# VH-VL binders against Cytosine-containing mismatch-binding protein 1 (cmb1), part 12

Target 1, 199 residues: Cytosine-containing mismatch-binding protein 1 (cmb1), of Schizosaccharomyces pombe (q10241)
Amino acid sequence: MVFAIRIRQFHTTLVSAEKNGLQKLIPPRLKTIWNQMLVETKGAGNGPERFEMIRQKYKALTADEIQKYKNKLQEQFDAEKKRFMETLRSFTPTEIDSENRRRSKEAHSTGSRYYRLRHPDVPKKPSSAFILFYKELRNNPKLRQELGIPEAISTLVEETQNASKAWKELAEDKKKPFIDKSKALKEQYDKFMKEAGFR
Short names: E, the ipSAE of ESMFold2; O, the ipSAE of OpenDDE; V2, 0.75 times the mean of E and O plus 0.25 times the DockQ between their complexes.

## First folded at step 6 (VH-VL)

Design s4 (from r5 with heavy chain D52E L104I, light chain S30W; framework fv_relatlimab)
Fold by ESMFold2-Fast, scan of step 6:
Structure s4 (fold): chain C 199 residues (1-199), chain A 122 residues (1-122), chain B 107 residues (1-107)
Amino acid sequence: as target 1 above (199 residues)
Amino acid sequence: QVQLQQWGAGLLKPSETLSLTCAVYGGSFSDYYWNWIRQPPGKGLEWIGEIEHSGSTNSNPSLKSRVTLSLDTSKNQFSLKLRSVTAADTAVYYCARVYDSEWIDYYGMDVWGQGTLVTVSS
Amino acid sequence: EIVLTQSPATLSLSPGERATLSCRASQSVWSYLAWYQQKPGQAPRLLIYDASNRATGIPARFSGSGSGTDFTLTISSLEPEDFAVYYCQQSSNWPYTFGQGTNLEIK
């Protein structure tokens, strides 16, 4: 019975996330005093009268009162950021990536900007073998000379083209150290991700 | 402390390809959007396109058929190629970073490169 | 595409005066609007983002307001260094677009 209840609750949470929770999650933003006064006076008086009321309230504030108001808005923003981060941590990196792909597709179809989500605890992915080679090439004049690449870099576009061509033509035994290093870094990354529960 | 430095060919003939590169110093390259903007002499600003670390791009439809944006994450650099240039492409070209915070990825372009004057003439 | 219309095209004022610059969007951009200052020979400088937030290092005399389609940049008391061209920019929809600019010139 307990097991059945737990399974139902889990499925309910997952369905909710698919429908609304994750799909509508937007980063919080710091409000201005004017924005907050508009929220606080919603439904008070007619439009012109409400606007005049807010303007008078703002004008009457001393420098100290303005600073206290800003401090309260900052505390609210900090609390909202904390809740936003905790919400992101409740999802897997895969779920967040899936949501970002959905947002990207929707944005392309509607022509609208979207908020990209990031899992706060996910470390950066390690470099590919080519990227490791490219980094080595820039810092190793001897390697450049061996591969017929100019010592001086005229543009980074040209540098990238030269590195790409050199990598493509490089003998497999010369590629092996970079391939092995990339593989080792990837295995360490994957092990970390599994141990941390991120996969 | 984050600084953008850009370079590329300043003088082009009609039909050639414009190639510009922007390098990021003093800050993280990943998790941001990197933009190209241009400004013809005496005129306003025109957005060219944006690219992020994953390689996802968006570009101005008026230029999309001629624009290619690319990344080089190992050097913290990104590049613009604009094909089949004409005199109308004469402008100062800027690279820029989309301002972000820990939780919001766009507010405005807070860090800009120094600009590169590109002149297209016969 | 979303068209941003800035007014006035040219604003002639003296130091110490208040400047009010307008930006109107052809459709709602929510709060996804930024303001930039550009001086001759320089890249644009971000002043305001998300309609009303000052960028780091921007003096308190600069303020932004508005939402939806109507936006305002206010400079409460002009300093000599404030005479420049000002651009608004929306990031609600692709392509991102800029207004045509307001030239704030010394009277």
Scores: ipSAE 0.000, ipTM 0.459, lowest interface PAE 11.2, mean pLDDT 79

## First folded at step 8 (VH-VL; framework fv_denrakibart)

Design n1 (from k4 with heavy chain G101D, light chain S32D W56Y; at its last look DockQ between E and O 0.02; V2 from the best seeds 0.00; counts 0 for: pae E 23.1 > 2, placed apart)
Fold by OpenDDE, look of step 8:
Structure n1 (fold): chain C 199 residues (1-199), chain A 119 residues (1-119), chain B 113 residues (1-113)
Amino acid sequence: as target 1 above (199 residues)
Amino acid sequence: EVQLVQSGAEVKKPGESLKISCKGSGYSFTSYWIGWVRQMPGKGLEWMGIIDPSNSYTRYSPSFQGQVTISADKSISTAYLQWSSLKASDTAMYYCARFGDTWSYFDYWGQGTLVTVSS
Amino acid sequence: DIVMTQSPDSLAVSLGERATINCKSSKSVLYDDNNQNYLAWYQQKPGQPPKLLIYYASTRESGVPDRFSGSGSGTDFTLTISSLQAEDVAVYYCQQYYSTPLTFGQGTKVEIK
């Protein structure tokens, strides 16, 4: 009986450590030379003096040196990206989705931005019928005219509202193509997820 | 008008020290870098090094690193090239030139200083 | 080091005819950020300092006659004098300023035929 409890604790601790890894996972960003120099000069001075020092250092670089520096930063980014993707692959889509929900809730509560994680081998979730309609509406001026939606530059909010209204008022026969397409995409997605062992 | 005026011709013996000058006028001296270029008799142009007069930042060609010293006195808008110990092989025309921009081309040149080193 | 190689070493051209000087760099001097070639051309007359003719491979310096033009990109560059004048007798140098050390071509002597 004692051996079964230890295996569960190790699995819970490993799952907890693994969960901790996912929580700390942030997509890498390509650094600029300036950003890199800021990191490298950390502790060398404060405020304007530090910036001036960096400015002088940058000024002293030839075009070739700048290019080499950029190449190095790109290589680093690519390496980090690779590691990031590999790390993501070590988690299930369900775990990643759970983490995204957590991040979303936290971001909502704090007003902060969060990075949504995506499993590298999982296709994008299929678009809903409405989203498909909305995409078509944005790319089809004739459809907009037919639906009485102004072409005028409107805010994203207004566009979404107009699209939502248009969708609600749209006849069922006109909705059907989008609904059918969405269903088909979902079926394909579900099939893939099942075949890939993600579900 | 932008002008770079160099010191006069020098005749020296091997082992002697020498400092030649380049005075800039007609522009903000501290806003442009100054380079030195060597031209041996009947030969091409060789970049020696540069100086930022604003902060005395210097960079040398590897071929001239440790062989010469480039300096500047911004108070009198003058750049310098100096040898601690001349060699016969240092016989050449020496030009100072202004960078048109940082790490760029030379848009204005001094008239040159002929240095002759002979026994 | 970036090696600059000019061709020919000497050129004799008749008055009013086109003179063409080539310059090759051992490495590209094209800077990706601004898409500029860090190459300059100079004219040096006997007993005088070099004079800037062209910078960034194709931009003429102020006061330089229109008969002078620069072209090329990457590693291959050309200075063209469309109609050679008597006052154009000189040694011409290309120079890269993409990398240190700054380097010049060996020079091309242009003479009147």
Scores: ipSAE 0.742, ipTM 0.942, lowest interface PAE 0.5, mean pLDDT 92
Fold by ESMFold2, look of step 8:
Structure n1 (fold): chain C 199 residues (1-199), chain A 119 residues (1-119), chain B 113 residues (1-113)
Amino acid sequence: as target 1 above (199 residues)
Amino acid sequence: EVQLVQSGAEVKKPGESLKISCKGSGYSFTSYWIGWVRQMPGKGLEWMGIIDPSNSYTRYSPSFQGQVTISADKSISTAYLQWSSLKASDTAMYYCARFGDTWSYFDYWGQGTLVTVSS
Amino acid sequence: DIVMTQSPDSLAVSLGERATINCKSSKSVLYDDNNQNYLAWYQQKPGQPPKLLIYYASTRESGVPDRFSGSGSGTDFTLTISSLQAEDVAVYYCQQYYSTPLTFGQGTKVEIK
């Protein structure tokens, strides 16, 4: 009877996502003062004239005016973020997962990226043993020194490669704390997700 | 001022249908799930199920699956609990309660609806 | 299902004395990743609906008197009323919200001695 329940749930989830506007939902972004001025000057010439007017107005802002813009933009963002989180909370993790799958399928067919949604009350997936090691490495200078990791890392790719090499060369008994911790976190996460009804 | 106001007490006979209501006010009704809790005379609290008013998605306690129907009308900020055929064992106090913004604890409760089913 | 067991079933306490109510869950309700216990306490006064007192085991809801406190972790939890007042006569329930079905303890009736 699990199969029949999942089929009905999946169909209901897709209909709910389309009906409730989940399909269009995008995380809000904090606007810059420049972008707000673009909105305020809509209709004032095109291209160079409009941009020059905005540049002049921006350059002339006093410290008080800058603070007023920042406060207003922050208040707008906080309100939009609250509404966004409330909207996400109105859907189940299953409905959000279904929409993410739809977005992923669409993105692959168009070669674009998409905004992956996450239910605000569902914890993030726990890290693998390597990721736990990598995080410890970033926060522990003594460990980096012990493992011969360069203090000057030029790219995130190079940083990850150095960590991966160090992990592969690490003795198994030194890996075990991270492996055990990752396993425990995974077990706790799976139990929570199952017992909370998020899966 | 968050309020959940339930419909009044009911006296029914076995076999009759019943639909009781819970109206939410003072907050965004569709932003929070509504749960139903039964309290039999002289007994403790039992979770019956929950509903997301924004899309009417429901989830029932296994003990109550198929025994009641939970629904909502978001246009009037109201959740419902209904029986198609009451039994004497349905005599109880029924509460609606709102989830907090984290799943599952109940931060606001209705005043309760006493349902009495007797011949 | 997570079974919640309270003790005692009934408690008589003199005014101004400390009242202690225990709650034990059949499974841990601690989510170690965020270090939170998914455990709430409710007060139900005679003839009234339940009222939230404590959530996350130890966080007091706004407007709840300071004499109410929650403690414990994992499977063992305690509600303490540091100085019992006449208005605290009620039945107290613990409730887990770690997993569905949501479950309550059987209740502890607190009376004035």
Scores: ipSAE 0.000, ipTM 0.415, lowest interface PAE 23.1, mean pLDDT 82
ESMFold2 (binder alone), look of step 8: mean pLDDT 94; pTM 0.954

Design n2 (from k4 with light chain S32E N34K W56K S99K; at its last look DockQ between E and O 0.02; V2 from the best seeds 0.00; counts 0 for: pae E 22.6 > 2, placed apart)
Fold by OpenDDE, look of step 8:
Structure n2 (fold): chain C 199 residues (1-199), chain A 119 residues (1-119), chain B 113 residues (1-113)
Amino acid sequence: as target 1 above (199 residues)
Amino acid sequence: EVQLVQSGAEVKKPGESLKISCKGSGYSFTSYWIGWVRQMPGKGLEWMGIIDPSNSYTRYSPSFQGQVTISADKSISTAYLQWSSLKASDTAMYYCARFGGTWSYFDYWGQGTLVTVSS
Amino acid sequence: DIVMTQSPDSLAVSLGERATINCKSSKSVLYEDKNQNYLAWYQQKPGQPPKLLIYKASTRESGVPDRFSGSGSGTDFTLTISSLQAEDVAVYYCQQYYKTPLTFGQGTKVEIK
């Protein structure tokens, strides 16, 4: 009986350590030469003097040197990206979704931005019928005209509001194609998830 | 008007030291890099090196590294090219020139300094 | 080092005729991020220092006559004098400033035929 409890504790600690790894996982970003120089000059000085030093160093670079530097940064980014993706693959889609929910809640409470994680082998969630409609509305001037939606330069907020209004007012027979498409995409997605063993 | 005025012609013997000058005027001297270009008699142009007068940063062509010294005195808007020990092979016209930008083309040139090294 | 090779070594052209000088670099001098070629052309008259004609492969320096034009990208560049004038007799040099050491072509002597 004691051995079974230790295996559960090790699994819980491994799951907890693995969960901790996911919580710290941030998508890599391509660094600029300036950003890299900031890292390299860490401890060499503070404030304006450091910036001036970096500026002078950067100014001294030839085009070839700059290109080489950029290439190196790209390679590093690609390597980090690869590691990032491999790390993500070690987690289930459900775990990643759970982490995304946690991050979203935290971001909402703090007003901060969060990075949404995606399992590299999982397709994007299918679009809702409304989103499909909205996408078509953006790309179909004729549809916009039929629905009485102006083509004028509008803000994203206005566009979304107009689309929402149009969707609500849309006859059921006109909604049906989008609903059916969304349903089909969802079924396909669910089938894939099941077959792939993610669900 | 932007001008680079170089020191006069020099006649020297092998083994002697030499320092020639290039004075800039008509612009902010510390805002532009100054380079030196060698032209041997009847030959093409050879970049020797460059200096940032603002901080005395220098870069040399590998062919001239350790053979010459480039320096500048920003207080008098003057760049220098110097040899510790001249060789007969150093006989050439030497031009100072201003970079039009950082690591760019030479937009203004001095009139040149002829250096003759003979026994 | 980037080697700059000009062709021809010498060119005799009649007054009013087109003169074309080619310059080839052993490596591309195109900075792709800026889509800019790091190439310049100079004119050197006898007994005078070089004078800048063209920079960024195709941009004329201030005061340079319109008959001078630069073209090309990457490794192949051309200086064109659309109508040769008597005052255009000189040695012309291409120069790359993409990589150190800065290097010049061997020069092309332009003469009147």
Scores: ipSAE 0.334, ipTM 0.739, lowest interface PAE 1.4, mean pLDDT 89
Fold by ESMFold2, look of step 8:
Structure n2 (fold): chain C 199 residues (1-199), chain A 119 residues (1-119), chain B 113 residues (1-113)
Amino acid sequence: as target 1 above (199 residues)
Amino acid sequence: EVQLVQSGAEVKKPGESLKISCKGSGYSFTSYWIGWVRQMPGKGLEWMGIIDPSNSYTRYSPSFQGQVTISADKSISTAYLQWSSLKASDTAMYYCARFGGTWSYFDYWGQGTLVTVSS
Amino acid sequence: DIVMTQSPDSLAVSLGERATINCKSSKSVLYEDKNQNYLAWYQQKPGQPPKLLIYKASTRESGVPDRFSGSGSGTDFTLTISSLQAEDVAVYYCQQYYKTPLTFGQGTKVEIK
């Protein structure tokens, strides 16, 4: 009983200490060599002279130096990504959803863009039966031929329209495997979300 | 006729504030950076920081960050160096100097301002 | 920080003789795209502000006598006074302007032997 109280107290304190960190949290991005050189030359002068210095250094990089930069940047990114994911895991999906709504409202009122956060342990929303069918069409040339779907498609809209028409015309017994897979994925998703306390 | 004219010598006590000036003439003041350089008695030259008067962007030497404030008033073509609380160790000659381009070497120097800080 | 080291600290040279001052930077100050060394030399006579002599390592400022010349590249630089005159008694400083913080050498005092 005493042990259970201590565990609850620890979680409460940790979550409280991390609240403000969520509002400032942004996803890391792999820096380009150019952007890293901007960081390394911070304070070197006005734009024209600073940019010329960076251009000189960039053009002088050997293949080995380029690889060293790429390795270092990847290592830094991997470390930043790990910390970012660990920080996100310390918040509930509800807290993350609330923060995303706050960011969205602020972005709309200022006309800016915002960094949407996604809890790393929450699975992607399951595909619908149609989306599963569409994926199968892209991976199965024989099925495309059987359904009379053109190989040459000029736009993404036309691809989607052809797939949608084929799905609508597909016999029920041919739809059933996709409907059953979609239903199973949705049941797995809903069960995981409820057991994890995310829904 | 590029000229940088600095304010006169100062005699101060520790703890007092001070703001010294550097007025540029004979050129477009906002087109060039202004730097401040300290020379301790009998010692060499130390860069303190620089300012772009057009937008007040500043860079400080790490040795002087938080110790002084560099500013400019472009309406009167004047740059400033100021202390909120002087120390005896601030006794030195202070020069302002212009960059030779937007970011470059120092091509014109002021006559210097001697600051003496003693009890 | 790019450290600038001058040698010698002090130099006594006979009138009319050549004076040579060396400056070494801890990192290259060569901007390769323009093939420019971001290195300047200053002269400071007693009781006067510094005066620009040389920029880009080897380009004389307007009004500087022909006897002053600069050479070197990358990390190693030299100021040469081909025939020392009495008015050349001063402290000479090298300075890099490749990156902030801008840094000076410790100075080289030149005097008449």
Scores: ipSAE 0.000, ipTM 0.403, lowest interface PAE 22.6, mean pLDDT 83
ESMFold2 (binder alone), look of step 8: mean pLDDT 93; pTM 0.946

Design n3 (from k4 with heavy chain N55D G101E T102K, light chain N34R W56A; at its last look DockQ between E and O 0.33; V2 from the best seeds 0.48)
Fold by OpenDDE, look of step 8:
Structure n3 (fold): chain C 199 residues (1-199), chain A 119 residues (1-119), chain B 113 residues (1-113)
Amino acid sequence: as target 1 above (199 residues)
Amino acid sequence: EVQLVQSGAEVKKPGESLKISCKGSGYSFTSYWIGWVRQMPGKGLEWMGIIDPSDSYTRYSPSFQGQVTISADKSISTAYLQWSSLKASDTAMYYCARFGEKWSYFDYWGQGTLVTVSS
Amino acid sequence: DIVMTQSPDSLAVSLGERATINCKSSKSVLYSDRNQNYLAWYQQKPGQPPKLLIYAASTRESGVPDRFSGSGSGTDFTLTISSLQAEDVAVYYCQQYYSTPLTFGQGTKVEIK
């Protein structure tokens, strides 16, 4: 009985450590030369003087040096990206989804931005019927006209509101193609997930 | 007005040491790199090296690496070019010049320092 | 190293006439990301230090007369004096600052014919 508890504790600690790794996982970003210089000059000074120093040093770089620097930063980014993807692969899609939900909730509560993680080997979740409709609406002026939706450039918010209203008012027979398509996509997605062993 | 004023002409013998100076005025000395350019008699311009006066970071042409030392004293807005042991072949006009606003061209030049090395 | 080659070595031009100096680089000095040529032109009068005329291949330095113009891109560049004046007698140098070491052309002597 004690041995089983230790294995469970080890699994819980490993799962907890693994969960902790996922929580800290941030997609890499390509750094600029300026950003890199800021990192490299850390401790050389603070404030405006440091910035001026960096500015002057940057100014003194030749084009060739700048290009070499950019290449190096790109290589670093690619390496980090690779590591990032490998790390993501070590987690299940379910775990990643759970983390995304956590991040979303936290972001909502704090007003901060969050990075959504995606398993590199999992296809995108299928679009809902509404999203499919909305996509079609954006690309089909005739449909917009038929639905009485203005073609005028509106804000994204207005567009979304108009689309939502149009969807709600849309006859069921007109919704059906989008619903059927969404369903089919979902079935394909689920099949893939099952076959791939993600579910 | 931006000015670079160099030290006077020098007449030396082979084996002697020399340090010539370039004083900047009319601008923030630490905000611009200073370069040194050699011009042998009747010849063209040769880039020797540059210095960031703010932290004394230096870059040399491979041809002059180890042959000369470039330094600066920001407290007196002065850059230096020095030899530990002069050669007859070091006979030339030496110019200090300031880097431009954006790139590694030279927008202001000193009047030059003639260095003559003869036995 | 990028080698800068000027042509001709010397040029005699009548007063008021056009003077054209060419400069070729052994490697392109066009930085594509900025679409800028890293080339400068200098004038050196007898007994004087060089004076900056043009940078970025075609941008005239402040105070430089309009008769001076720079053109070209990549590996081939030209300095043009549209109407040669007596005070334009000098040696002219091109310089690349695309890569280190910074290098100059051998110079072109411009004289009055």
Scores: ipSAE 0.460, ipTM 0.777, lowest interface PAE 1.0, mean pLDDT 90
Fold by ESMFold2, look of step 8:
Structure n3 (fold): chain C 199 residues (1-199), chain A 119 residues (1-119), chain B 113 residues (1-113)
Amino acid sequence: as target 1 above (199 residues)
Amino acid sequence: EVQLVQSGAEVKKPGESLKISCKGSGYSFTSYWIGWVRQMPGKGLEWMGIIDPSDSYTRYSPSFQGQVTISADKSISTAYLQWSSLKASDTAMYYCARFGEKWSYFDYWGQGTLVTVSS
Amino acid sequence: DIVMTQSPDSLAVSLGERATINCKSSKSVLYSDRNQNYLAWYQQKPGQPPKLLIYAASTRESGVPDRFSGSGSGTDFTLTISSLQAEDVAVYYCQQYYSTPLTFGQGTKVEIK
């Protein structure tokens, strides 16, 4: 019980100490030309006439002007994304997971969406042997034919069901390449997570 | 069938005002932009500006900004080019022309209006 | 401003022979979003308004004879008249519509040799 109370208090203190960094962090978005024009005209009127001026200028953008806006917006986005990734790297995966959980609870109580954060240095979880097999099926028509899988599959559900059935019926020596690859990927993942202190 | 018919030739003195017209027919006038193009005697073509007749939005070439006014009366399918005070250097042929699409080529041209300004 | 430079300023071509007019823009007029060159060609016969021949660098306007063709991309463009006819005596202009101000080349006068 004493451990439970101290863990809860430490967790709360950690989240509070990082408040104006991690709690306010949101992923950048590539802005539209329309939204950029709204920013550029802020304070130049606040009524329907301002929006009409923007609409008229937007409809009358030349190809050159459109390209200039797109280049500027992409440059801004790339810079914001780089800064965002650097900020995320300054937190542990545990801190990010805790913040995501906090955001999820608040979003649930308000019925809103939330911006989930992902640490840039944490690799994706490794694919299972079945998922590796499924990917091979999509890229190998001969394998599909050998296993009797219909080529005219109309839905993702049907595709997954066929692959699952084929996997269950596959001989163990045919499964082994996928099992071995999955195991190797998992060992690489576990090693990285342990050495980085994220596990 | 698409036609742009311009007002007749003008002979003016420096300092006088002038408004020339361009009437579009055979198409939906408000669906296409109208541009004005100057051609000085023996010279090439110069874009002056455009109007979107649907809402009267105008945009001018920097060389002509403040020198002329482009307008339109969509109820009579007519665009206008006007000067408040003509100069001798305004002596030229003036064409109206329709854009094929926004900021594009000119697919139909008026016959031109010769403006002569001399003291 | 995108400057459009035509060459030659004038040329004389024998009836039935090929005429070639070059147009060079100071900046690319290729619009990547549409993969189109924003370049047009006009013919102006004596005493007449200009008439559209070619748009998008190579697309012939309706009613324009097959002997007129446009080619090129980016900054370098060519109008070709494959077999010059007597009625082709005119001044030819290129025009870019990629950027404002819209600009025309200085013109190329074509005459019968």
Scores: ipSAE 0.602, ipTM 0.887, lowest interface PAE 1.5, mean pLDDT 88
ESMFold2 (binder alone), look of step 8: mean pLDDT 93; pTM 0.951

